# Ledger of designs, part 1: VHH binders against Actin-related protein 2/3 complex subunit 2A (ARPC2A)

All scores and structures are predictions.

Target 1, 318 residues: Actin-related protein 2/3 complex subunit 2A (ARPC2A), of Arabidopsis thaliana (Mouse-ear cress) (q8lgi3)
Amino acid sequence: MILLQSHSRFLLQTLLTRAQNLDKAVELDYQWIEFDDVRYHVQVTMKNPNLLLLSVSLPNPPPEAMSFDGLPLGAIEAIKTTYGTGFQILDPPRDGFSLTLKLNFSKVRPDEELLTKLASIREVVMGAPLKIIFKHLASRTVAPELDRLVAIMHRPNETFFLVPQADKVTVAFPMRFKDSVDTILATSFLKEFVEARRAAALNTAPSCSWSPTAPQELEGAPKETLSANAGFVTFVIFPRHVEGKKLDRTVWNLSTFHAYVSYHVKFSEGFMHTRMRRRVESMIQALDQAKPLEKTRSMNNKSFKRLGLNEVNHTNSK
Structure headers, positions and changes below count from the first letter of each chain, unless a header shows other numbers; antibody chains are not in Kabat numbers.
F, E and O are the ipSAE of ESMFold2-Fast, ESMFold2 and OpenDDE, as the mean of both directions, binder to target and target to binder. V2 is 0.75 times the mean of E and O plus 0.25 times the DockQ between their complexes.
Where letters were taken out, [cut] stands.
The coordinates of atoms that the task and the answers printed are left out; those that the model quotes come from them. Centres of patches stay.

## First folded at step 1 (VHH)

Design a1 (framework vhh_7nfr_2)
Fold by ESMFold2-Fast, scan of step 1:
Structure a1 (fold): chain B 318 residues (1-318), chain A 124 residues (1-124)
Amino acid sequence: as target 1 above (318 residues)
Amino acid sequence: QVQLQESGGGLVQPGGSLRLSCAASGFTFSSYAMSWVRQAPGEGREWVSSISGSGGSTYYADSVKGRFTIARDNVKNTLYLLMDSLKSDDTAVYYCARETYKIEYSGTRYFDYWGQGTQVTVSS
């Protein structure tokens, strides 16, 4: 199966190439879109060759939400602690983007480790609320401001929920798809995904279950967010799943779960379309080798010629 | 049938105080975080303060920190907002709202039920 990476491969390569070629001036100005509709823009100008501007556009919450700062809870602090000296958060950000970072190669020469962390800016920013919750879980405590049902909304129709407790965190994903075919494919994939995890005896990985109905932990969530036409996937996270280096992996996996499922659904849809196309092509080939009787064609065509009539055949149907 | 009913608004001079109340019915009050949201004439809604279901956690907008206090009585199913050192900028309709859940992305809050509002006017 296909796994999503915590860092942008293209961004990392861009950063490495720039850092390795600081002795020559280069002009960069391009943008691209990656999984989960995160958009990146990188700019380096000939006027300021030691300054790299990195802009990131994150999925926006629904317009009806009361927005406080436009970035996930704890994102600014996570950026400052992860990247340190040589980085600045620009205010305002580049037009059309959620965040713009200024990297100054004259103030700090970042090593490959720091550049890899910068290429993970999506996980750092989007994962900030989850990191707060899971750092508390690792200490067997609950963050005071996150002591109730927590909703993480990456897109208007893609909300998932956490129920933080001192000994565990329950994470529930209502799975909804717009297309009936995607819904069927997603439901099949999710059932197989859960079964495969159970069969593999993944004792070190968080437990996972699927249900057609909302789990009890989601009592109190808005009814519209509980309309899951592909069921509910629930993970239970224990302190062992978020200790040390496992923290970042768990945060990334949960933050990208819906995108991961969507990717596999679209892959399956593409495969199904390819199979249908091959089926049609096979039928055409078979038909080309089977020919109707010549007398039947002659009878139909010659009947009108023999009568000397300009036959006009007009068929109307709804 | 969920109902939220505000009271306690009125006209007050700058520097004065008011206590707003919100009577809640039709649901398990202690299971929900509650908020005060205000709307000044010609402006959008502004979140003012929130309190967790147990009352153990309180949150305030920077514009009201140190001047306003949110409180609740889970036995009486009542939410309060104690407003001190009122300023002209505090003039607004104040709404009691039930928080359905907290959106951690961009620090947003969602509300599923709203009261009818109570007018607070700060003017000399």
Scores: ipSAE 0.000, ipTM 0.301, lowest interface PAE 10.9, mean pLDDT 77

Design a10 (framework vhh_8h63_2)
Fold by ESMFold2-Fast, scan of step 1:
Structure a10 (fold): chain B 318 residues (1-318), chain A 119 residues (1-119)
Amino acid sequence: as target 1 above (318 residues)
Amino acid sequence: ELQLVESGGGLVQAGGSLTVSCAASGFTFSSYAMGWSRQAPGKERELVAGITSGGSTYYADTVKGRFTISRDNAKNTLYLQMNSLKPEDTAMYYCATRVYSYGQEYTYWGQGTQVTVSG
């Protein structure tokens, strides 16, 4: 499994360091942006060393958002359920952010498990609509506040759709990539991914299909969100896939699907670049009839080191 | 069908007060955040006040201390009490609600009510 971690390593380390050093007067006031374009801000003042403010900015918040109501459906409830007591949602949030949480370490001293969950705030917030939809599916109902077609926009060009029904939920991913090489690699990977799942899963995993054109379920979606250049991947989720302990896994897998594909495209591009280099070197050798063995090995070794392919490395996460 | 109908706009003298109202129907009003946006000719639309389902309020810096947003869930009505009105408060005022569509919150607006401040 080559999936991104659910928590921010940098945020987790910041929280752990603060929790371990509550006896020290510390001033913190900094912000950073992570690979998924989520922006974080952390503030601690020397006057209130047990009080930590955590602010989060989503990559594609709606225009004219009011207060913390610019969050995805169910996010407030998910935050309260996940973190419990000792946490307050500030209204309004810090200027320029979608959400601000106030942690009081003197009232609640969370263990590493809770701090890890807090470092997963992005996923708690962005996964909230899926949890609502799938909890209703598990009960064979449909949430009354939802449209027939639900679009979830993690960032521009990374929109996916759910069509909630009482007996099933269809989840469709229009796959878009900026680079033409990435588009070709993604299309090949997705076709192979779907075929491999079909062969392995039989009747136990959600069904998965690929199509070059939008499925009928996406009728009525904004045309700009349907501009896929690597096809459409569709999953069909039944109540059995979201009952009990399976709910969180299904939400995680769907929420990270685009990132999962992007990761494999980058891996495939690195492999293809190495293959192209080897092919060129082989052609040069053929034209030269014979080259010193040491010279050829040196060039190949440098090529692999440059691409970072001399080591087996399953993740590029911090 | 979701519907927002504004009323209470009109002409008022600088320094005066005015209350605009919004009658909501077609949804569970008490469960949704509500707000007031305004647009003056030649200017961009501005969110001036918001109120959550729980009663927490937001105000733009331009109106803070002068305007008060409130809601009556029994009557499905949103209010904006405007005090110490200035000529620059002249605008079309729109009632707004944040509805959940496409997994995110979007603003749905009414037809608007005109507020003109002379002076």
Scores: ipSAE 0.000, ipTM 0.166, lowest interface PAE 15.1, mean pLDDT 74

Design a11 (framework vhh_sonelokimab_d1)
Fold by ESMFold2-Fast, scan of step 1:
Structure a11 (fold): chain B 318 residues (1-318), chain A 123 residues (1-123)
Amino acid sequence: as target 1 above (318 residues)
Amino acid sequence: DVQLVESGGGLVQPGGSLRLSCAASGFTFSSYAVGWFRQAPGKEREFIGAISRSGGSTYYAVSEKGRFTISRDNSKNTLYLQMNSLRPEDTAVYYCAAGRYSVTFTESDYDYWGQGTLVTVSS
């Protein structure tokens, strides 16, 4: 089975560069943060050049009901199934991290496919609870240990809910944004997103709807989550949406939905700012006045983060 | 020899309480997540709950939530299940099981199993 998900481009490049230069004695000790506040650390020592330690820190600890041994439910087994015997899960993990993997390049064939799978470790770990729910749906059953309403917390303001049934799973996203401009832009984007999906008549994609008020399925959810300021987006997942290779794609799309919306809101802000800048420049030119010089510049380590549209969308390569 | 030995089963009246124990030997108990399963007559084995290696995290089946409590004592190599407000439907053979980092409700994820202890809830 091929994992059809976005990967960390920086992690992949780091892994490929190391795999291609195993003969070079190098000290590698590098840490960075990517979207969804996942933090990575990679370590290689000159003493053990064929051993790479990859540590991952998740944004928020999963709720205890959806957690086992400090990781999302099913994560350890998902790691074992995806990566096989070439990897060791270290216990305890590196201090300050949720998970540490030891990769032995003398045991593992370092091809691009395997390293791409490793670079998608976030999706493997964070998607594990959804895989459990959707594997049961594919078999037209419900996982017996789950409550009627299942909460998945990525961040305190990014909690989403599943209502698993034997014939379908309802997934509801209370959309909350801190900034009032972001809230307006998100609301507009979500309405267009829902309408575009309806207009496209996508038979293979889950149906979705938008509402300013909480759907009935969220009855009993904490009151604070029902005060979403950008409305509620609801997806209905049927067995056909989680069969075969569609499982990983559906899990990825749902796990990254809030980030996807946030990214488009920021893209819309940038686009709006660019249009406003050009409008202002045209006005200044028309009024025969000099354009003011911008003196402030923010330097950022954004280049090592390498966040683009591909990081928000799963890969379509086969 | 790896062994998990359940004890504490027996006859109890509806509304009563019962405490089950599972004594582990022949392996490093503190390195394993452990859980409880039960099997009622004529039914498939079902998950009750599990507890992490350190005892810091617990996970329960919805039908038992609030009535049953899992705990462990790594110094005694023992797993416990405290059962309160017992109902006739709780009548089953109760099994303890040990697994290392597995999906807690799936039988195939558990490496070691006890032979079971019978709990009968009846007047």
Scores: ipSAE 0.000, ipTM 0.168, lowest interface PAE 15.3, mean pLDDT 74

Design a2 (framework vhh_7nfr_2)
Fold by ESMFold2-Fast, scan of step 1:
Structure a2 (fold): chain B 318 residues (1-318), chain A 123 residues (1-123)
Amino acid sequence: as target 1 above (318 residues)
Amino acid sequence: QVQLQESGGGLVQPGGSLRLSCAASGFTFSSYAMSWVRQAPGEGREWVSSISGSGGSTYYADSVKGRFTIARDNVKNTLYLLMDSLKSDDTAVYYCAKGRVTIYGSTYEFDYWGQGTQVTVSS
């Protein structure tokens, strides 16, 4: 299920406000952290009021995990394809960030549609590997450079796996929680979630199942992920689920699934209900939609960084 | 058929240097991050260094940072580890490893390892 819009509301408002007020020379230099530990930095100098630098830092896997240019597979191509010639990728990126984009409002004045796409930069970057796999599925093929089992690590302990085939893609989520109570609540929630999806959306949504043991498709996965204490959730994705507009929805739903379960476990209080779901969604949306730029602009960068940490702490609160 | 073949190990004195090579075949080499992992006698495996598919990004364990340099030649499908200022603690079997993709461009190492090459640092 979709918990959040694919774009950052705070980033979109920042970009829209700047595009609408190019006549005003304003200095911007601030950063914030959003849902899923994605950090943003925006810079505009009074010397160059038509230049906006956007830097993004993605959650880091542990140092023992290998990186591919610091960005997910296919991310650079996805950025170029989505944004076109109006944007420049800086190499090297801003220190401490995975990616830096340069926008020149004097060369092109992006419309609201393009700014909304730019505010979706996290989905464009983090969804790139899934889009490659699912584009091939939509064409009934398999990406030639991928192995039988593909691991997607959102966070070090939130890895999920895809088994791409020409006719379907199996997606398996090993579910692990630190606390025994959280483990019990997660197991209960996942069983209810699977049953609810079966009842409510049999014809349109990908089928899903829960199992206490690893599915056969996970042979060759790291042994530690095969001992998930809240079981395994498996989705089966067919070409019909990734055609047209459905592609972006499927990518977002899969990319956010572990986070969705984690927040429902934290705030479920023992039952799965529409009101409970709405409350969790409203809380996540409020965290994603940071305070208006006008008020934030009055704070120094250090104060704003503290606000970013508060958002992270609230999002990952216990 | 994924094949990884290491070479260049040997005996070297403390403070010396060695260059390790790994010849790769059976996959599109430039599309995957590559790593060096070592195993000292009686110890578990320790990650040493990784390099992105393009060679644009490199990563090092704190124990080797500033002394080792990872590099690759995508035309020759070869991975390198340049080891300088070697210490007795660097004595280990060094393995070349192929990774798999992750959402952050990071990979987990699965069972695609070379045979290893022995590095011994002693007087």
Scores: ipSAE 0.005, ipTM 0.278, lowest interface PAE 9.7, mean pLDDT 74

Design a3 (framework vhh_7nfr_2)
Fold by ESMFold2-Fast, scan of step 1:
Order: C-alpha cells, then sequence, then structure tokens
Structure a3 (fold): chain B 318 residues (1-318), chain A 123 residues (1-123)
C-alpha cells in the first residue's frame, strides 16, 4: 500500500515535458481515468503549441448547497488563487467534463512548483469546500452560506460530514463496507488507529474517536448514511490545526482518510503489517503538525515513468 | 501460499497468435488489479497491460495496443493475455503480476510474480 499522492503523476509528467519542449510542434489528444474515477483530458494542437487544454470530470456532481456551476463551492476561486496568470477557465467546458482550463505557456513559463500545483487540480477542486470551512474556522467564524451539517461526497458511498462552528469543526466519517470480513478488519483497524493516537499521548493533535453509533452531530443526516457497519470515526478540528501552512495538509489528510482505511483493509491479513502502522503514525503526526508527509519510494523510477508515459498516450478516441 | 502460474507460451511465427493464462491461488483474486509484464533477454522489465479488479478498466502499452487483449475470469481466478499479430519484438518472458495498490497515479507496483512463460516469435 502507498499513501495517496496529492497530484497526478501522469499529468505532472505531461506538463513538465510540454514546458521543456515548447519549441517542438506536437499533437496531444488523450484522456485517462485515475482510480478515484476522476477523468482527465489533455489537448495540444500543432497550430497552437503554447496552448494546453486540460479538462477534468468529477465522479459525482456536488449537492446544490455545495455547488456553483456544477463545481464544488469555492472551486473557481481556489483555481484562480492557486494558478494565477497564464490560465483561463473555459465556458462552456469541454463536452462531458466538469471543468476545462486553458494554459498559455507563452504568457508564463511555470516552474516545477506551479506545474505540480496544476497536477493537483483534483485536490484543489474537491478540497475547495473544506478550505472555505477551515479558513472561516481559522478566523473563528462560520461561512454564512453553509448549512449546519455539510456533506462531502468524493465518490458514491464515501460521504463524510462536517459540522462547522466558530470555535471548532467536527468531521465525521461513516465507515461502510460490503463484505463482512472487510467490515471486521476495518473495525479492528479503526480501533487500533484511535488507540495508537491515545497511546502516543498526542495532546496537540486533533482529537479522534471511534463509535459504533452515529455521533449526535450527524442528527438530520439521511438515514442511509447512518447505516455505517464499521462504525464512525470523528475528528475535532480547532483553529490551530488549520492556520497558515497547516490548512492544505489537514484538508488533504481528511479528504483521503476513507481511501487510506480501504487500502489497509484490502492488504491486511492482520494488523501487524509494519509499513501500514508507520503510515498511520505518519498520518496522525501530519494532522498534528499540518506538515507535508514525505513519500517513501521503493519503486523503479524508469519502469514507472515508462508505465506513466504509456498510459498517458492511451486515448478514448477510437 | 500466494501463487501465480503462467501457461500458454511457445514458439510462433511472425503474424501468429498465442493465448497466455495465469492461474492465481492463495488470495482473493477479485480484489486485485492484475498485470502482464515482459522481459526480453538483456533488457529491463516492460509493462504490457493491466486490468482492474472488476475488469471494467483496462490499460495497454502503446507497443501492443490493437494487437493484445487482456481479460480476467474472477470465478476461475484466471488472468488472460490474447496476443495477435505477433512480431519478433514481442519475444520475451511474460510474467503475470499482482498489483500492490489499485490507486497510484505514479504507476504500478507489484508484490507477487509468476515464474514466467517464454514467448518466441521467429521464422
Amino acid sequence: as target 1 above (318 residues)
Amino acid sequence: QVQLQESGGGLVQPGGSLRLSCAASGFTFSDYYMSWVRQAPGEGREWVSSISSSGSTIYYADSVKGRFTIARDNVKNTLYLLMDSLKSDDTAVYYCARVKTYYDSSGYTFDYWGQGTQVTVSS
């Protein structure tokens, strides 16, 4: 198991290669799907080699209360703030996509940092509602446009909830699995996760709890979301956890929590796997410190770059 | 315990066809992405194709697109590679491999490999 990356490596490689070879006329027209069902399309024409069109399709449209023009609340502002000049949001987007960005390499030659941020477009867009909520928390206020209970759905059956208040935000993850064995493994892992945090005496970290029943903060949530068979994990986020540099890491850690648990369940024949325990500790530490997690690399870079290039060249245009 | 057993390799002339099979045992096959990886003599490993746990998502290396077809049978715990229009450059040992993770934008990482099956394309 590998902790999920905050950016698409295929997209980053494509952007870096294009930025380094702007003098060459090239025709690019390919799309691919990441494992979270986010679909990407990249287009560059030989006539306009300095213009790159990036289209993104999200798995599920956000609820009306959390949506603006089919995008999550705050996504447009997050895109403008993150990428600055040299890009344009196209209206309408490419047919069949939620968002299309036009990047002009002749207006700005972005460095690797900016291209890495652009390759994180999924996280920028899908994390936008959490950033709004947490920016208000950092200022000890509540966003006036939000309901008492905010539902975040990154994909079907993986909904989690936030209850924003001026002094804290409660984040609750209903955990559901189809298989009874997976349910048992997940429940055991989550109990161990909470116990590990308690045993480490991480007094400054966001408080974390597990319960077999829904916390009171989820009162009013749809009944289908309250049928979690592996229990509920609750985090309490205070202003200190989302101030300054800590904001982005907290948003990323919460956005990937369900996926991380699911990955552990798939690879566990027991909870003695050393790598997974270290990943859990790293995640807890990151939530406490709000610092970027260092990735462990044991992969053959040449082989995996080759796999990336081959997949990026695959098109749905047959 | 975990075992991957390839079969179906052999000698074939250019333009010929072969069907490779990989019998999986010792784990829940339907939970994993599966891949075919090949290695020609004196060269590194080359990824050929991957298929998602359900079979709904399939990827191919550019060198084999339109000629090879990957498939799986989750009831029989078997992975297949149907190879058409074989070329001399397809000569390699073909390995069945289990993907460590089903989500990784940086590419695939494998934790279990079969022993490999030799495919030789020559006239």
Scores: ipSAE 0.000, ipTM 0.112, lowest interface PAE 19.7, mean pLDDT 75

Design a4 (framework vhh_7nfr_2; at its last look DockQ between E and O 0.02; V2 from the best seeds 0.00; counts 0 for: pae E 14.2 > 2, placed apart)
Fold by ESMFold2-Fast, scan of step 1:
Structure a4 (fold): chain B 318 residues (1-318), chain A 121 residues (1-121)
Amino acid sequence: as target 1 above (318 residues)
Amino acid sequence: QVQLQESGGGLVQPGGSLRLSCAASGFTFSSYWMSWVRQAPGEGREWVSSISGSGGSTYYADSVKGRFTIARDNVKNTLYLLMDSLKSDDTAVYYCTTKIRYGDYVEMDVWGQGTQVTVSS
């Protein structure tokens, strides 16, 4: 199934606990970091116990490549539509964060569904550009802007492209990693990932392919954005993949794809390091076993039975 | 229809000061992040500074931090770059730029014509 949840479980639990204890004055002021280096900060003061400040630091492009309002295309509109009137976007956001939301729990009675949507703030913001394009695909509308290649830059080395067409959207990921080890591990993982999807015969899932060279759909993209050192992964999205509730899942999977690969690469590095340590330990053990061993004794009943020894009964029974 | 027009460049001696202006028209200026980017002779483009729509957030390249100040006047639809303690390395054509949203999901880079800054004795 899905390896990652679309909402932050820790953020959701924090919001649920606060919402269930609004009658108690409490001081909250802590931050933490999650998957993909996303940072969260939650603040509640005793002076205003019904006001919660939620700040999030999301992946962002370099300043010169920032979208017109400092967030991904359509993110402000998505926030307003998803969370309603009980919240306010603060400008400027908390220092060091991409976005700060002010939530007034006295004006909105948050149910678990709304709190889950709030805990999904990463997806609401980062998924906004994809949702707009995919809604057009699902509606089967052709607009002049659909003929344009759309570049989405999460970070300087994490750019991917959507190529809208009349009946489909091609999503292409030029995969680039800074570390040579990460590049090798990523390339191997991507080839295995694509093959695994093919082997699973996922007729309802978007098709996926890997290539060492840029797909023809990226013709016209700036050459510097095509500097992939781990190949190109391409998905083909049809209306059936973004109909109804499938939209959110498709958007989540695509918007987190680079992060998912990076996470797996880091996991593989950890595993490789562990294997290397075990190999060294095995070599040391083999060398130690070559030395003469002293005779050993055991108090284990199994050992005594193997040696033909019987247990002595010290109590008389019937 | 969207236009950016820079002015204020010129020849100045090392240690001098200049104020660059960028007049914006054809879009809701106060809603948009604005940036200054420069290009020295024979070199690629270098980002210098950015400012949020409200003016509440500002960012600077390490090479200009502490010497340059980015500012905006949303009533006059004008972006500024206040340049102090100028060095010969600051010699470049300075461009005002922004990303304009067109339609639902297209963002277009818009550039001004540029203004030449020369720092020389």
Scores: ipSAE 0.432, ipTM 0.720, lowest interface PAE 2.7, mean pLDDT 81
Fold by ESMFold2, look of step 2:
Structure a4 (fold): chain B 318 residues (1-318), chain A 121 residues (1-121)
Amino acid sequence: as target 1 above (318 residues)
Amino acid sequence: QVQLQESGGGLVQPGGSLRLSCAASGFTFSSYWMSWVRQAPGEGREWVSSISGSGGSTYYADSVKGRFTIARDNVKNTLYLLMDSLKSDDTAVYYCTTKIRYGDYVEMDVWGQGTQVTVSS
């Protein structure tokens, strides 16, 4: 399975370039806005060239739901868990931002793995409520003040729902695709995905099911939030799935499930439209689905290069 | 080929005006945020302005608010920056840029070659 990239490439490039060129004195004051209305601000001064300030302004849940000035529940803990203690979280953050991190490259020698995680800060912060819900599940409790039905919206068409209970959390994905071919491919894939899990009786993995109609657990949600044309996938998460190190894996797997399905649909569509010369790589990818959950970044990058998905930062006009 | 090409730069007196254009090709222009970024000689990059794919949301750096206007024409696939009340501090190479979702799960940074704006007495 090819690992999906969900990080900001602009931010990653900026962090990598700065970390690799600390011997150059430079002034940076760069702000940009990305597709989900996330605003980034990177600052470096020649006075302290080894220091980088990263500020992030995130789209918010309603302001009254926040416990830390514009951050989702559990965001600070998620940052500390993901990045460790090698960075300073400024309190208060810079004016107009939800979060400011101070990075000192003379004291921290981050590798590409850590910088990639930093470039995924949107996903870390916005996934934090999931982590809180599953920490309570691991203790067989329910987080206080949560609604019975919790919506997690990473992107407009990728909303999914949690129904937390003390002994389980039901997770439901309305699957929707813009294109009728994608919808047919996704529906076929999802039915086979669910059947393969049932047939294999994978007791260490969460059970899942597929339904063409919304599951009863989603009753009460606004109808517009439940639109689906490829059915609904439901996982049931028990405490054993979120104990110890499994917590972060379960959060990640659920947060990326729609992207995983969408990738498989696009790969299958590309296979149908692409000549059989790539049959060997497709068969190798299918065999790799049976391997342990660890996936390499290099195999994913190799597939992107062969599909022509990379582009230079400065494109000549012609 | 995904391409961005800026034009409209030049030499202007302080207080003058310019209109920058950015012609886009090779992608669905209306689906993506577009930004202007500038860089003075020997300095780092400075974000100037951004506009949503539909044109309904616009954002500006404090240094240019009230003087610059970002706009787009999704029929002509062209991004604009209308620059009024120019100051010497606005002297820079101006780039249009965007992040494109190529194949939904790969984001690609696209930059033009830039257009020089010089504001001098």
Scores: ipSAE 0.000, ipTM 0.287, lowest interface PAE 14.2, mean pLDDT 73
Fold by OpenDDE, look of step 2:
Formats: sequence, C-alpha cells, structure tokens
Structure a4 (fold): chain B 318 residues (1-318), chain A 121 residues (1-121)
Amino acid sequence: as target 1 above (318 residues)
Amino acid sequence: QVQLQESGGGLVQPGGSLRLSCAASGFTFSSYWMSWVRQAPGEGREWVSSISGSGGSTYYADSVKGRFTIARDNVKNTLYLLMDSLKSDDTAVYYCTTKIRYGDYVEMDVWGQGTQVTVSS
C-alpha cells in the first residue's frame, strides 16, 4: 500500500464535505488546476448522489517515457491496488482528461483514509513506474518490460531517468533552469546538497552525486533531454533503500526531488530580489536627495539706485 | 524535532558590535543552508544573510554588507551572525531560518523564536 504522503488538499476537502453530506442531493461540479498543471474535475449529479466522478488531467508524457493510453506505466494497476473494488476506471476517460474514476458511495464507505487516498491520485498514478521498478529492485530483479533507460516526467521539462538493474537503480536528474541566476543558485545548491549528503553518509540514505555532464548511464537518451545547465544529480538506489516501508518513501523522495530543488532556488532568488529591490530603492532615494533643490533664486531685483554723481559746479568766482 | 534557538541579542550603542548565535537541533545541520532574517517593528521580514551547508558560500543584504559576517560551526551545530558597526536601522528581531530536509513530508521553513537586537544611543 503506497503510503501517499501528499494529497490535494482541495480535493480532500471536497471529498470530505461530500461524504458528510451524502444525504443531501446537492450537485457537485468542481474543476480546478493545481500548481503542477494537474487539472481535477469532481462531479456528482442529483440523479445519482452516491456516484462521484473524479477526472484527472496529467501532463503529457514525453515521447521517451513509457506510457500506456496516456498514463504512466503501471498506473492502472496502481489504481486498482490502491483503491480496490470500490472504484471503477472509466474507459474512455472524460474528454480532456487522462483518467476518470467512478466512486460509488453506496458500495464503499467513504472514510477519511479512503478519501485521503483518493485525494492522492496524482501520486498514485505518477509514482506507479517507480513503484514497479523498485518492487523489482527489492526482489533483486528487473522488470522485463522495461527499457534499459526509463524516462519519467512529472512536470514539463522535468524529465528524469532511471536505469534499472538487478542490484541497483540509477536515477539521474537533469537540472534545468530558465534564468541564469537560478542556474547559478541551483548549481551551488546542488553541490552543497551532495556534499552534505556525503558528509552525513552515516545515514542509510541513497548516495548522490553531481556532475556538469550527463552520466554515462544516460547514453542513448535523446540529446534534447540531456541538456542541463545546472548539471546532473544522480542517485543510486539499492535494495536496502526500498525494503518494506522504505519503498514508498523513496518513491516520494525521488518524485519530489526536482520540486525540492526548485523550492530552494526560488527561496534564494527571493532573497536576491529583495536585495535588488532595496538597492533600487536606495538608489532612488539617493537620486531624490541629489536633486538639486532648485533654489528659487528669488531674483531680489535689488534696484541699484545709481547714486547720481552730483556735478560739483565749481563756480570760479573771478 | 527540528529546532532553532537564537541568542546573543541585546542593547548596543551605535557603532557597537554583537554576535548572534543560533543553535540547531533535530536535523543534520551541515546539510542545510542557513539564513538570518530580521523584522523591525512595524515592518516586514527582511533577509539579512545566508550561508551554504559547508560554509563555502555566503550572501548578504546590501544593507549589512561589509558590516555583518555570517558563519557556522557544523561541529557545534551553530549558526553565527557577527554584527559590526551597528546602526539604529539594525534594530529588529533576528531570526535564524532553514528549510526542511529533502525527503521530509513537510515543506516548511523552520524558524527560531528570534532574538531582539536594539541599537540605541
């Protein structure tokens, strides 16, 4: 059971509210987009108040990614395993969506646990390929259906790669940033991240490395996918990292790694922007202070009264 | 539990110096960037300085550049801020802050309780 550590809060709240008001024949039709461009659509009709339709739009997988019917490898199985018989997958999904689930509240008690799982549908679907790979790793096998190089994309331009082997899985993250400053910050962060992890190596955590160039394991990947201005971060996952309850954690960690880095970079950038803003403000203040007070030269027209040189008429008295 | 505790604040005259400390616990200190942020009365939070996990990289706000020095002791799990040539405008509550470790479920900034720095004649 994938311990889904993250869920859509809005979806969960919506589901909880609905579950509390099952007796109320209230129509529900909510559509929203989350930060990662995932779209959700929740529908309940008055005609069938016990039927909830959840539609999810996922980013299109890159051509290099293994997908089935627009969903990541193993997604359907993951859904079935996670949610059981109380859910139906609609085929085809609703228009414009990658997945539509039908929940019948008359058949399934909508407890908080179930609803939380449902609110984690993105993680279930997106994590499915990793889960398959790591389940095999835990058994020291490789899934026969997998390519040597597996590409996974959770967000546009955030494709990362897995190289599954029987004894280890190499996970490589091309790190791409649009802004030059972000690139610098990211690079610095990643170097420090790797160094810190090495120093902490007393811990059972997967080892990681940073390189400015693509690791050899990515040989054969499309050139476009190997562009990384902030370098490559590589994790090596061993069976010990995916045993038992560790599997889900590892899946989550890897799935959220890029987001984690981006968050740190953004935070650093925010500091810099604040600094720049202050500089600009300071400059403006300086400029305002430097504006010469136009001394209104009140031209006091001091009328210089020309003191008339009184002509001393020297009356020569001869 | 991740905890940050600031200390070293106090009353100082203009031109004086202070040394702030932030004791970290509950996480691998050397793995994290650390920052100082200050908040003056009635004002928002202002970034002061940041330092990388190894201490190899340091950044300063322009307002404190040349006067403040950020440092860390990874053995002691302590972050420092050396403040020289203090000005009245430096009066604020100073916070140390960090972000959560990769792999944690919570993406939250960790803040200390802050330490008051008052620069007054």
Scores: ipSAE 0.000, ipTM 0.214, lowest interface PAE 12.2, mean pLDDT 82
ESMFold2 (binder alone), look of step 2: mean pLDDT 87; pTM 0.875

